VH-VL binders against a9kqm9. Designs and how they scored, part 19

Target 1, 255 residues: a9kqm9
Amino acid sequence: MRIIISPAKKMVENIEALPVCGEPSFIDQTNQLLTYLKSLSYEEAKEIWNCNDQLATMNFERIASMNLKTKLTPAILSYQGIQYQYMAPEVLEKDQLEYIQEHLYILSGFYGILKPLDGVTAYRLEMQAKVNLSDKKDLYEFWGSLLYNKLREETDFILNLASKEYSKCIERYVTEDVRLVTCVFGERKGEKVIEKGTYAKMARGEMVRYMAEHKISTMSEVKKFDRLDFSYDENLSNETKLVFLKGESNVRDRK
Key: E = the ipSAE of ESMFold2; O = the ipSAE of OpenDDE; V2 = 0.75 times the mean of E and O plus 0.25 times the DockQ between their complexes.

## First folded at step 5 (VH-VL; framework fv_emapalumab)

Design w02 (at its last look DockQ between E and O 0.01; V2 from the best seeds 0.00; counts 0 for: pae E 13.5 > 2, off the site)
Fold by OpenDDE, look of step 5:
Structure w02 (fold): chain C 255 residues (1-255), chain A 120 residues (1-120), chain B 111 residues (1-111)
Amino acid sequence: as target 1 above (255 residues)
Amino acid sequence: EVQLLESGGGLVQPGGSLRLSCAASGFTFRSYAMSWVRQAPGKGLEWVSAISGSGGRTYYADSVKGRFTISRDNSKNTLYLQMNSLRAEDTAVYYCAKRGYSYAYYFDYWGQGTLVTVSS
Amino acid sequence: NFMLTQPHSVSESPGKTVTISCTRSSGSIKSNYVQWYQQRPGSSPTTVIYEDNQRPSGVPDRFSGSIDSSSNSASLTISGLKTEDEADYYCQSYDSSTLWVFGGGTKLTVL
């Protein structure tokens, strides 16, 4: 089993934390992207980053001096956001860290796909960013099936905890021999499930922690997730989707 | 209804070859990994080989590596096992089986099996 | 790699309860990974217990699965034993290098 999650927009440098244990699988492609970004004017880069002048200026300077081999931070510790807060990678025990290193991948617009302890530099590049690199019109085209193939060579079961923007890089290439299961965290509103962004991010992070704590490897075990007042709903779920509802009792406990 | 029907079994001399087939119906064939499991007369079950839904990945027991080849034709909903360099110890009923997934709604299905006898 | 060890045979009278053990040689046994198959004489194996000790539709509730972490074993329990339960029973699990690992099988005789 492999787990995929989204990155965060905000990144920090922390070279004194956990050691870097590897390099990104597609570092050459990342270098290509870096070279491309370095070739852009400020206006062009700002358009890609889709941010204000202050952030654009900071990022522009960052790119100009960026070296993918220096000042590296483990990927799992570099990203800052609600999901990562609830994952709390900085307090994971050794065996839990080993678990995520084996099972967890972080999707990235810049790096493509990362293991938790891959060394990364701080960057700003969302997967949905519009780039004009060679004959490619965006990062989805740029990465193509590379990210999926990386996962496919390792597993026939992918647990998707990533946002749609990032999971699309995987979903569009899924073959029949691979089981892709997406976790949905929401609230019941009549016959609909409403996903609230904040709670979903919290739940995704907590799910990763839960899986690491219990060394989860099966669908059945994933379904037992019951943190943050979420519980699995069997009726709303199917072979490709696990639905967790907030504020409801677990279906398994109703028996 | 899921159905698996094995064929191609028979008597063969040591060193000979045989090709087994399994016709599948009642489910989306290409979506499931398939396995061959054999059972020698009066003995237990032994996993032999497996193939992913797309056919892109194959797996073999050590006892058959280099001699057996698993394949599939998803357009025909058929699983195959090419057996070369057959040995007496390969004598068994060979079952076609659907690989189970870690999901509450699915479990394994087995065919009726086809007998392969390797004897001089 | 690991092996699954089962008793060669067990026997019990109708109406009684019988338990068949399946011990894993290495690594921790988990209910999520253990399946049980029933094979009646002259028939193909059929699933009686699958992931997380669940029963397929049509399997009587007399059949149940359990895990004992202390002994690193799984158990198939058949209560209210019937003559029709006479069969060979196999436990099965998964390995990283071998997709299917079978126990040696247990012959259940209903006396």
Scores: ipSAE 0.012, ipTM 0.503, lowest interface PAE 9.4, mean pLDDT 90
Fold by ESMFold2, look of step 5:
Order: structure tokens, then sequence, then C-alpha cells
Structure w02 (fold): chain C 255 residues (1-255), chain A 120 residues (1-120), chain B 111 residues (1-111)
């Protein structure tokens, strides 16, 4: 089993946190993207980053002097945001860290796909960014099937905890020999399941932690997730979708 | 130079409340998990509570669960311990402790401690 | 849940070598790293060994740490004892069920 998650826009650099334990698998592609980004004017870059002048100035300077081999931070510690707050990688114990290093991948518009302890430098490039890269019209075309093929070489079962923006990089290429299963964290509103972004990000981070704490390796164990007042709903779930509903979990804990 | 400065200790009646603070400097506070460790007079070290760098995860020893709340304000580089329903056995010097790195389970820096006395 | 057991006290003459043991009651001593802290009278703890056998900057080479899987224990060894080494010493480890655990402490007396 392999688990995919989204990155975050906010990143920190912390060379003292722990040693880097790997190089991003697609560093050559990352170098191509870096060369492209360095060729942009400030206004072109700001448009791609879709941000205010403070962030654009910071990232423009960052790109101009970026070295992909220095000032590296382990990817899992570099990304910040509510998903990473609830995952809390900084307090995983040694065997939990070993679990995520074996099973977890972080998707990235800049690096493609990352193991948790791959060394990264801080960047800004969302997967949906409007870029033109030679004969590639966007990052989805730039990455092509590379990311899926990396996962397929290692597993026939992918648990999707990424947002749609990022999981499209994998979903577009899934073949019949690989089971891709998406976890949906939502709330019942009448006949519909509504996924509220903040709670979904909390639950995705908590699911990673839950899986690491229990060394989960089976679908049946994933279905037992009941944190943050979520519980598995078999009636709304199917072979490719595990639905967890908030506020219905108290019946699952009656054993 | 890493510094951890505890404050807020004092004498409190059983059942009372007290809030400890730990001012941190000399490192990127938000990147490190923090802990409270206490030492009763003449006794050994006892871990009390821990909090992740972001504040998203908290952990408590069974002896304080439900009574103590750890928190942090990363904009002020300050760690807190809210202690409610205090008991005589909570009497101790309380140390603020920093973890060495995110996946480390050792404390690399300790504060000087602040004394909490719970007695009538 | 597990405990870490240390001898209550040890004593030895200046210039000699002392070893302080730290035995884990359940689960493997190798499940997580073992740390050692020194606490001199009236002072806060300071780290003398982390991650089984690593010394922080400024800790003399005469402090060493080791692990013995067969006895499920860790050891702190101090050679060339000096009067300034007189202190309480605590081992510490972690696992997901017990969280952070300290040993009971060992009072080292240098006579």
Amino acid sequence: as target 1 above (255 residues)
Amino acid sequence: EVQLLESGGGLVQPGGSLRLSCAASGFTFRSYAMSWVRQAPGKGLEWVSAISGSGGRTYYADSVKGRFTISRDNSKNTLYLQMNSLRAEDTAVYYCAKRGYSYAYYFDYWGQGTLVTVSS
Amino acid sequence: NFMLTQPHSVSESPGKTVTISCTRSSGSIKSNYVQWYQQRPGSSPTTVIYEDNQRPSGVPDRFSGSIDSSSNSASLTISGLKTEDEADYYCQSYDSSTLWVFGGGTKLTVL
C-alpha cells in the first residue's frame, strides 16, 4: 500500500531538524522547471504564483538564487498547513517515521512526487499553475504518467488522501492492475455528502497519523478510522471511495 | 544561543489553578515540539506534557490528563501550561524542555524551572 | 506501559570508571533511542548522551553510552571520574503507549 497526500503552499526551511534521507526521484524534471522559472520576468512569475507583491518578491528572489542541492529540509517537515498540523510529523516516533517513509508520498508541482524524508528547498508552484514548458501546456502534461508509474512500480494499492488538484496527476493514468481508493471526509446534508475543506484537511492529516500509529496495511483497518468524530459509512462507500461522515461515529465505538 | 525561561510558579491551594509560561529564544520556535517535565522535591524527573511544533497535537501523562492543558503561541515564542484542579502531588519544579529535532525523542535544552507548591 | 529501572546509587573513587545501568521492563530497549541526563545539585538537567551513544558539544569523551540487547538495557559509562561528576543521572526513552519515560535516577557519589 502507498498513500498520496497534497503538499502545502507554506513551507519552512529547517536544516537543523533532521538529516535528509534521499533525493527527489524526478530532480532532473525539477531542474527543467527551475530553469523555466528563472527565465521569467517578475510580472510573469507573480501571475504564475497568483499572489501578492510581498510573496512574489520573496519567491522571485528565492528562484533567482535557488540551488536544489543546498539548504535542504526533509519534505514532510517543510510543508506547513492544517493537514500537516494534524499529521504532526515532528512528533512521530521512530517506527511511525519508518512507516511513513515506506508508505507515504507527497505530490508536488515542482518536485513531482516526494518521499517524506527527501530533501527539498522551499518553492512556490501549484500543480494548477498556468505555465508553458516547451511543448507542454501545463504541469499535468509536463509530469504525464511519470508519477503514476513510480507508484505502480511499488504497489497495486494506492490510498488517495490528496486534494483533486493533485490527485488528478495519478487518477488520469490509473490502470486496471492498480486499485486507487479515495477517502472522502464529509458531512451529510440531506441526501448529499458535503466536504468542508478545513475539516477534510484535518482528517487527511489525522488519517496519516492514525495509519502510522497502527501500522495499517489493510483496507479493513482503514475503514476503522474514527477520529475527529468521523466514522466510515458503508452505504455511501464503494470499491474506489471510502466515505467518512462527521457526527455519526458514536455507533462505531460500541464494542 | 538557546534560552528557555519559565515563569508563573507559586503557592496555590488544592483545587486551585495556575498558568505557567516558557519564553523561548535562540531557535526557530515553531519548528520544534516542546514538553513540560516536572520534579517533585527530592524525587526524579516525570514527563508531564508535550505539544507539536504547530500546536496541532498535544499529549499528556495520565496523572494530569483532563486537568492540565498545554498550548503555544508561535507568534510570541511562548509555551504555556494551564494547570487546573491542582493536587498536593502536583507540587514540583516544572521544566520547559525543547526537543532536538522533529523525530527526536530527547530533550536538548532545559529551562531553569519554576516551582509550583500545592498546599493548604 | 514500560518502566526504566536504574540502581538507586553508585559510588566510585576519583580517576576510576563507573557504569550506570538502565533496564527496560517490557518491549525492546531498541524500540527507541535512550538518552542520559545529568543533574548536579541545585541545577537543571543537562544532556550528556542522546540517541544511545552520541555526545552533545562540550560533553567530555569520558562519557559514553551503550546498549545491550541481551539484557534489554542501556548503560552510561563515565571513566576518569572527577568530583564534578557527582550528580543524579537519569535515562529516558519513549514508545507510543507510555510516551516519555524517565528512569528513577541514580545518585553518583565520588569518594
Scores: ipSAE 0.000, ipTM 0.488, lowest interface PAE 13.5, mean pLDDT 88
ESMFold2 (binder alone), look of step 5: mean pLDDT 92; pTM 0.931

Design w03 (at its last look DockQ between E and O 0.01; V2 from the best seeds 0.00; counts 0 for: pae E 8.7 > 2, off the site)
Fold by ESMFold2, look of step 5:
Structure w03 (fold): chain C 255 residues (1-255), chain A 120 residues (1-120), chain B 111 residues (1-111)
Amino acid sequence: as target 1 above (255 residues)
Amino acid sequence: EVQLLESGGGLVQPGGSLRLSCAASGFTFSSYAMSWVRQAPGKGLEWVSYISGSGGRTYYADSVKGRFTISRDNSKNTLYLQMNSLRAEDTAVYYCAKRGYSWGYYFDYWGQGTLVTVSS
Amino acid sequence: NFMLTQPHSVSESPGKTVTISCTRSSGSIAKNYVQWYQQRPGSSPTTVIYEDNQRPSGVPDRFSGSIDSSSNSASLTISGLKTEDEADYYCQSYDSSTLWVFGGGTKLTVL
């Protein structure tokens, strides 16, 4: 089993609490993207990053001096944000860290896929960025089937905890010999399930922690997830989708 | 050279409050988790609280949960411990400690400590 | 929740070898790494062993750490004992329920 998760936009450098234990698998492709980004004017780069001038200036200067091989931070510690706060990788036990290093992959528009302890430098490049690398109109075309093929070599079961923006780079290429199962974390609103992004990110991080704490390797154990007031709903779930519903916030709302 | 300098200790009555500070230098403060560890007079070491490098995750010993709040200001390279509803058993030297670069969850550098005395 | 139990004191002569034990009350000692700290009177703790058996830079090779899963314990061994080794020694470990746990401490006296 392999687990995929989204990165985060905010990253820090020089988190040295855990050691770096590897190089990103697709570092050559990352070098191509870096060369492309360095070739852009400020206005072209700002448009790709889709951000204000403060962030664009910071990132423009960052790519000008970027070195992919020095001053690296373990990927799992570099990404910040609520998903990573709830995962809390800095406080995992020894066996839990070994679990995530074996089973967890982080998706990245810049690196492709990362093991948790791969060494990275901070960047800004979301998977939906509108790049033009000669014949490729976006990063989904750039990465093609490379990321899925990497996972397929290692597993016949992928648990998807990534957002749609990132999971599309895997979902488009799934073959019949691999099960891809998506976890959905939402709230019942009448007859529909509403996914609130903040709670979904919390739950995805907590699910990784839950799986590491219990060394989960089976679907049946994933279904037992019950943290943050979520519980598995068999009726809304199927063979490729596990739906977890957050409980009612007020008894009177159940009428 | 790594330096950790605690301050803010003193004498306080039961039920009172104190805020401890730890000024850090000689390392990239925001890259490391930090902790408070205390030692009652003549007693052993007791872990109190821990905060991630970003400040987004905090942990507390059961004995202080709900009364103490750990925080950090990465722009000022400073760790804090807000101590409320103090009790006589909170009397101790309080050390700030830096998380080490390892798999072991150990503390590689410690400050000199600041004494907190809770007494009527 | 778990505890780490150490002997209250140990004594030994200079040049000899001493071993300080650290026994975990529940759950396996091997599930997480064990650290050892030295505290001389009037001083702050310093690390002498981390990750079960690793020495920080500057710690003499006469300090060694080990794990014994059958007795559910960790040990700090100091060979070639010197008078400057006289101090309190604490083991420390971690798990996700109890978090950071220190042993009660062992006072080493060098006769």
Scores: ipSAE 0.012, ipTM 0.599, lowest interface PAE 8.7, mean pLDDT 89
Fold by OpenDDE, look of step 5:
Structure w03 (fold): chain C 255 residues (1-255), chain A 120 residues (1-120), chain B 111 residues (1-111)
Amino acid sequence: as target 1 above (255 residues)
Amino acid sequence: EVQLLESGGGLVQPGGSLRLSCAASGFTFSSYAMSWVRQAPGKGLEWVSYISGSGGRTYYADSVKGRFTISRDNSKNTLYLQMNSLRAEDTAVYYCAKRGYSWGYYFDYWGQGTLVTVSS
Amino acid sequence: NFMLTQPHSVSESPGKTVTISCTRSSGSIAKNYVQWYQQRPGSSPTTVIYEDNQRPSGVPDRFSGSIDSSSNSASLTISGLKTEDEADYYCQSYDSSTLWVFGGGTKLTVL
């Protein structure tokens, strides 16, 4: 089993943290992207980042001096956000870190796909960013099936805890020998499930921690997740979608 | 309809080599993992080898590791098992098995098998 | 690594219910899904249960699978036993080191 999650927009540099244990699988493609970004004018780059002038200036300077081989931070500790706060990778025990190093992947617009202890530099580049690289119109085209193929080489079961913006770069290439299961965290509103971004991010992070703590390997075990007042709903779920509802007592399917 | 047809079985001397083939039809071959499973006469089922849809992942039972090689040609919808350094205990019906997928779960289809006899 | 242990044989009269057990030697039986295969004499194995309790199309609802974590075992239950159910039955699961692990098989005789 492999677990996929989204990155965070905010990144920190911490070279004194946990040791870097690996290099991003697609570092050459990342270098290609970096070269491309370095070739852009400020206006062009700002358009890609779709941010204010302050952030654009900061990122423009960052790119100009960026070196992918120096001042590296483990990926799992570099991203800052609610999801990562609730995952709390900095307090994971050794065997839990080993679990996520084996099972967890972080999707990235810049790096493509990362293992938790891959060394990364701080960057700003969302998967949905509009880039024009050679014959490619955006990062989805740039990465193509490469990221999925990486996962396919390792597993026939992918648990999707990533946002749609990132998971779609995997979903569109899924083959019948690979099971992709998506977790949905929301609240019931009539006949619909409403996903609130904040709670979803919390739940995704907590799910990763839960899985690491219990060394989860099956969908049945994932269904037993019951943290943050979430519980599995069998009726709203199917074999490819696990729905967890907040604030309800639901019957869990232990298949 | 899913069809798996094994071939290449026969009589071979100990230390010899044999290559089995499995012709697949009725599904998108490259989208499915494939396995070889064997059954010695009057004995139970033994998993032999696995290969992912793309061919990038391969696994072997300890009993055949280093002697057997699983491969596939997706352009020909064919699965292969190269068997080298054959032993008497390798005598078995060899089944080609397709990893099926239904409602998010896996199940397998089996071929009719091909008999491999290793004897002096 | 683990092994799956099945009874060598079971027998029962038509119309009755029979259960075949599959016990995992180490690790949790719930850590990986269990499949059951039916093999009639002179025929290839066919899937009757997959992923613990799922039935393929064409398999009668007389066939059911279950997991018992307390005994670390899986069970295949056949109700309303018919003559055509006479066959060898194999349980199968997955190992971290070996993709497929088979039980030794159980010969079911319909009396």
Scores: ipSAE 0.018, ipTM 0.488, lowest interface PAE 7.3, mean pLDDT 90
ESMFold2 (binder alone), look of step 5: mean pLDDT 92; pTM 0.924

## First folded at step 6 (VH-VL; framework fv_emapalumab)

Design x01 (at its last look DockQ between E and O 0.01; V2 from the best seeds 0.00; counts 0 for: pae O 11.3 > 2, off the site)
Fold by ESMFold2, look of step 6:
Structure x01 (fold): chain C 255 residues (1-255), chain A 120 residues (1-120), chain B 111 residues (1-111)
Amino acid sequence: as target 1 above (255 residues)
Amino acid sequence: EVQLLESGGGLVQPGGSLRLSCAASGFTFSSYAMSWVRQAPGKGLEWVSYISGSGGRTYYADSVKGRFTISRDNSKNTLYLQMNSLRAEDTAVYYCAKRGYSWGYYFDYWGQGTLVTVSS
Amino acid sequence: NFMLTQPHSVSESPGKTVTISCTRSSGSIARNYVQWYQQRPGSSPTTVIYEDNQRPSGVPDRFSGSIDSSSNSASLTISGLKTEDEADYYCQSWDSSNHVVFGGGTKLTVL
């Protein structure tokens, strides 16, 4: 089994805190993207980053001085969003760290796909960014089937804990020999399941911890996830989707 | 060349407050998590608090939760411990400790300590 | 939460070997890194072993660390004991609940 998760926009440079183990699989493609980003004017780059001037200036200077082989941080420690807060990778025990290094991949618009201990530099480039490289109109076309092919070489079962923005890089290429199963974390509103983004990110991070703590390797074990008041709902689930509902208590106190 | 220098200790009445500082040099401060570890007179070592290199994650021993706040200023290479609602049991030498290049909670360098005495 | 239990004191003659034990009360000692620190009187702690059995640069190879899963314990062994080894020794470990724990300490006396 392999687990895919999204990156986060917030990244830190923690270059000597903990050991790096490995180089990103698609570093050559990352070099192409870096060359492209360095060729942009400030205004063009700001539009791609879709951010305010403070962030755009910081990232523009970052790109100008970026070296992909120096100032490296383990990928899992570099991302800081709420998903990573709930995963808390810097405090994983020895055997839990071994588990995630074997099973977990982080998707990235800049790096493509990362093992947790791959060395990365801080960047800003979301998968939905509108870039134009060699007649490819966006990053989805740029990456093509490369990311899925990498996973397919290693597993016939992918557990999807990534947001749709990122998982599309895998989902559109899935073949019949690989099972892709998406976890949905939501709450019931009438007949529908509503997914609140922050709670979903918290649950995805907590699911990674849960799996590492129990060395989970089967779907039946994944279904036993019960943290943050979530529990598996068999009726809303199917062969490619595991639905976890925020507990029975979600209906109480709603007056 | 790594140096950690604590300051801000002293005599305080129960219920009072103190702020400890630790000046760091000889390494890239923002790259390393830091901890406070204390040692009561004649007693062993007790971990107090942890802060990540970015300052985004903090953890506390149960004995100090809600009373102590760890923080850092990476532009000044300084670690802080704000200590409120002090008790006699908080009397100790407080060490600043640097996390080493290891996935364990390995403290590779320690300061010389600063004494906090809480007495009426 | 867990505790690390050490003997209160040990003693031995120069040139001999001592072993200081560190027993973990709950959770596996084999799957959680153990560190050992030396503290001479009036001084700050210094590391003699990290990650179970690794020596920092400058620590003599007569210091060694080991793990015994059957007793759920770690050990610090000092061979060729020297007068300057007289100090307090602390083991240290942690768990995923973000709880860092030191042992109670062992006073080593070199007779």
Scores: ipSAE 0.062, ipTM 0.613, lowest interface PAE 5.2, mean pLDDT 89
Fold by OpenDDE, look of step 6:
Structure x01 (fold): chain C 255 residues (1-255), chain A 120 residues (1-120), chain B 111 residues (1-111)
Amino acid sequence: as target 1 above (255 residues)
Amino acid sequence: EVQLLESGGGLVQPGGSLRLSCAASGFTFSSYAMSWVRQAPGKGLEWVSYISGSGGRTYYADSVKGRFTISRDNSKNTLYLQMNSLRAEDTAVYYCAKRGYSWGYYFDYWGQGTLVTVSS
Amino acid sequence: NFMLTQPHSVSESPGKTVTISCTRSSGSIARNYVQWYQQRPGSSPTTVIYEDNQRPSGVPDRFSGSIDSSSNSASLTISGLKTEDEADYYCQSWDSSNHVVFGGGTKLTVL
C-alpha cells in the first residue's frame, strides 16, 4: 500500500527538525524546473505563482538563491496547512514515522513525489501552474507517467488522499493491476456528497495519522476510520471511491 | 478470450535447470501481474512466484527462493520461470496464472499447466 | 506467516447444501481477502469466489463465500449440489510478506 497526499502552499524551513533520510526520487527533474524558474522574469514568475506582490517578491528572491542540496527540511515537516496540522507529524512516534516513511508519498509540482523524510527546500509551484518548459505546456505533461510509475514499482494499491489537482497526475495512468482508491470526505446533500475544503483537508490529515497509529494495511481497516465525526458509507462508495460522511452513522463493510 | 499457454516442461535431473514459458493473449499483458503456481502429483496447489505488470516487483515462495527467477517480456506477452538447482520435490505441474483486479492477490485465469519432472 | 487449513474431504448428495471451511492459523481471517478455486479432475483450477464472497462471471449463485471472525475461518457454501460440482476446492489468501497462501484443498464428492 502507498498513500498519496497533496502538498501545502506554505512551507517552512527547519533544518533542526528530524533528520533528512533521503533525496527526492526525481531531483534531476526538479533541478530542471528550478533552472526554468530562475530563467523567468518577475512578471512571468508571478504569473506562474498566481499570488500577490508580496508573495511573488518573496518567492522570486527565494528562487534566485535556491540550492536544492543545502538547508534541507524533511518534506513532511516543511509543509504547513490544515492537512498537516491534523496529521501532526511532529508528534508522531518512531514506529508511526516508520509507517509513513514506508507508505506515504507527498505529491508535488516541484519535486514530483516525495517521501516524508526526503530533504526539501521551500518553494512555490502548484501542479496546475502554467509552465512552458521544453515541449511541455504544463506540469502534468512535464511529469507525465513518471510519478505513477514510481508508485507502480512499489505497490499494487494506492490510497488516494490527494486533491484532484494532484491526483490527476496519477489517476490517468493507472493500470489494471493497480488498485487506486480515492477517499472522499464530505456531507450528504440528498444523494450527493458535498466536499468542504476545510473539512476534507482535516480528514485527510487525520486519516494519515489514523493509519500510522494503527499500522493500517487493508481496505477494511481504512473503512473503519471514524474520526472527526466521519463514517464510511457503503452505498455511496464503489470500487474506486471510499466515501466518508460527516455527522452520520453508516454501515462499515469490508468490501 | 484470455488464454495462457505454458511450455518448457519436461524431464530433468536433480541439480539441473529448466526454463518455463507462458504465452498470454486476450488481454493487455503488461497491465496485469502474473504468477506461477505448481501442483505436485496428487497434491495441492502451491504458490511459486509473483511478478507485477511492469516486472518491477517480484516475490517468491521460500521453497524456491534463490533457485527460481520469475521474469516477463511484455513485448512478447510472455511470462518466464527460470528454475535452477532443481530438486525432486520441484516435480509438479506448473501453472501460469493471471492476477485479477482486486484489493489483494487472486487469480482469475489459469493456464493448462506444464509438467516438470525432476528425477535421476 | 500463516496456514490455511481445510478438511480433506466432504461428501453430500445432489440437491443438498455443502460447506467447506478454511481456517487461518494466525492473524485475523478478516484482514486479507479469501478466494476459492475449483479444480475438477484432470483440469486446471478456476476461480469460484474472490474477495470473500464475490462471484466471477459464469459462476452460478449456488456458490457463496463467507467469513467468520469468531472461528477465524472462511467458508465456501454450495447449495443445490450438482454432480458437476465434484472437484477439489482450495481456499487462498496472502500474508504480510506478499506471499500467496493456499489451503490444503478439499475433495468434494457428490454421492
Scores: ipSAE 0.006, ipTM 0.510, lowest interface PAE 11.3, mean pLDDT 92
ESMFold2 (binder alone), look of step 6: mean pLDDT 93; pTM 0.946

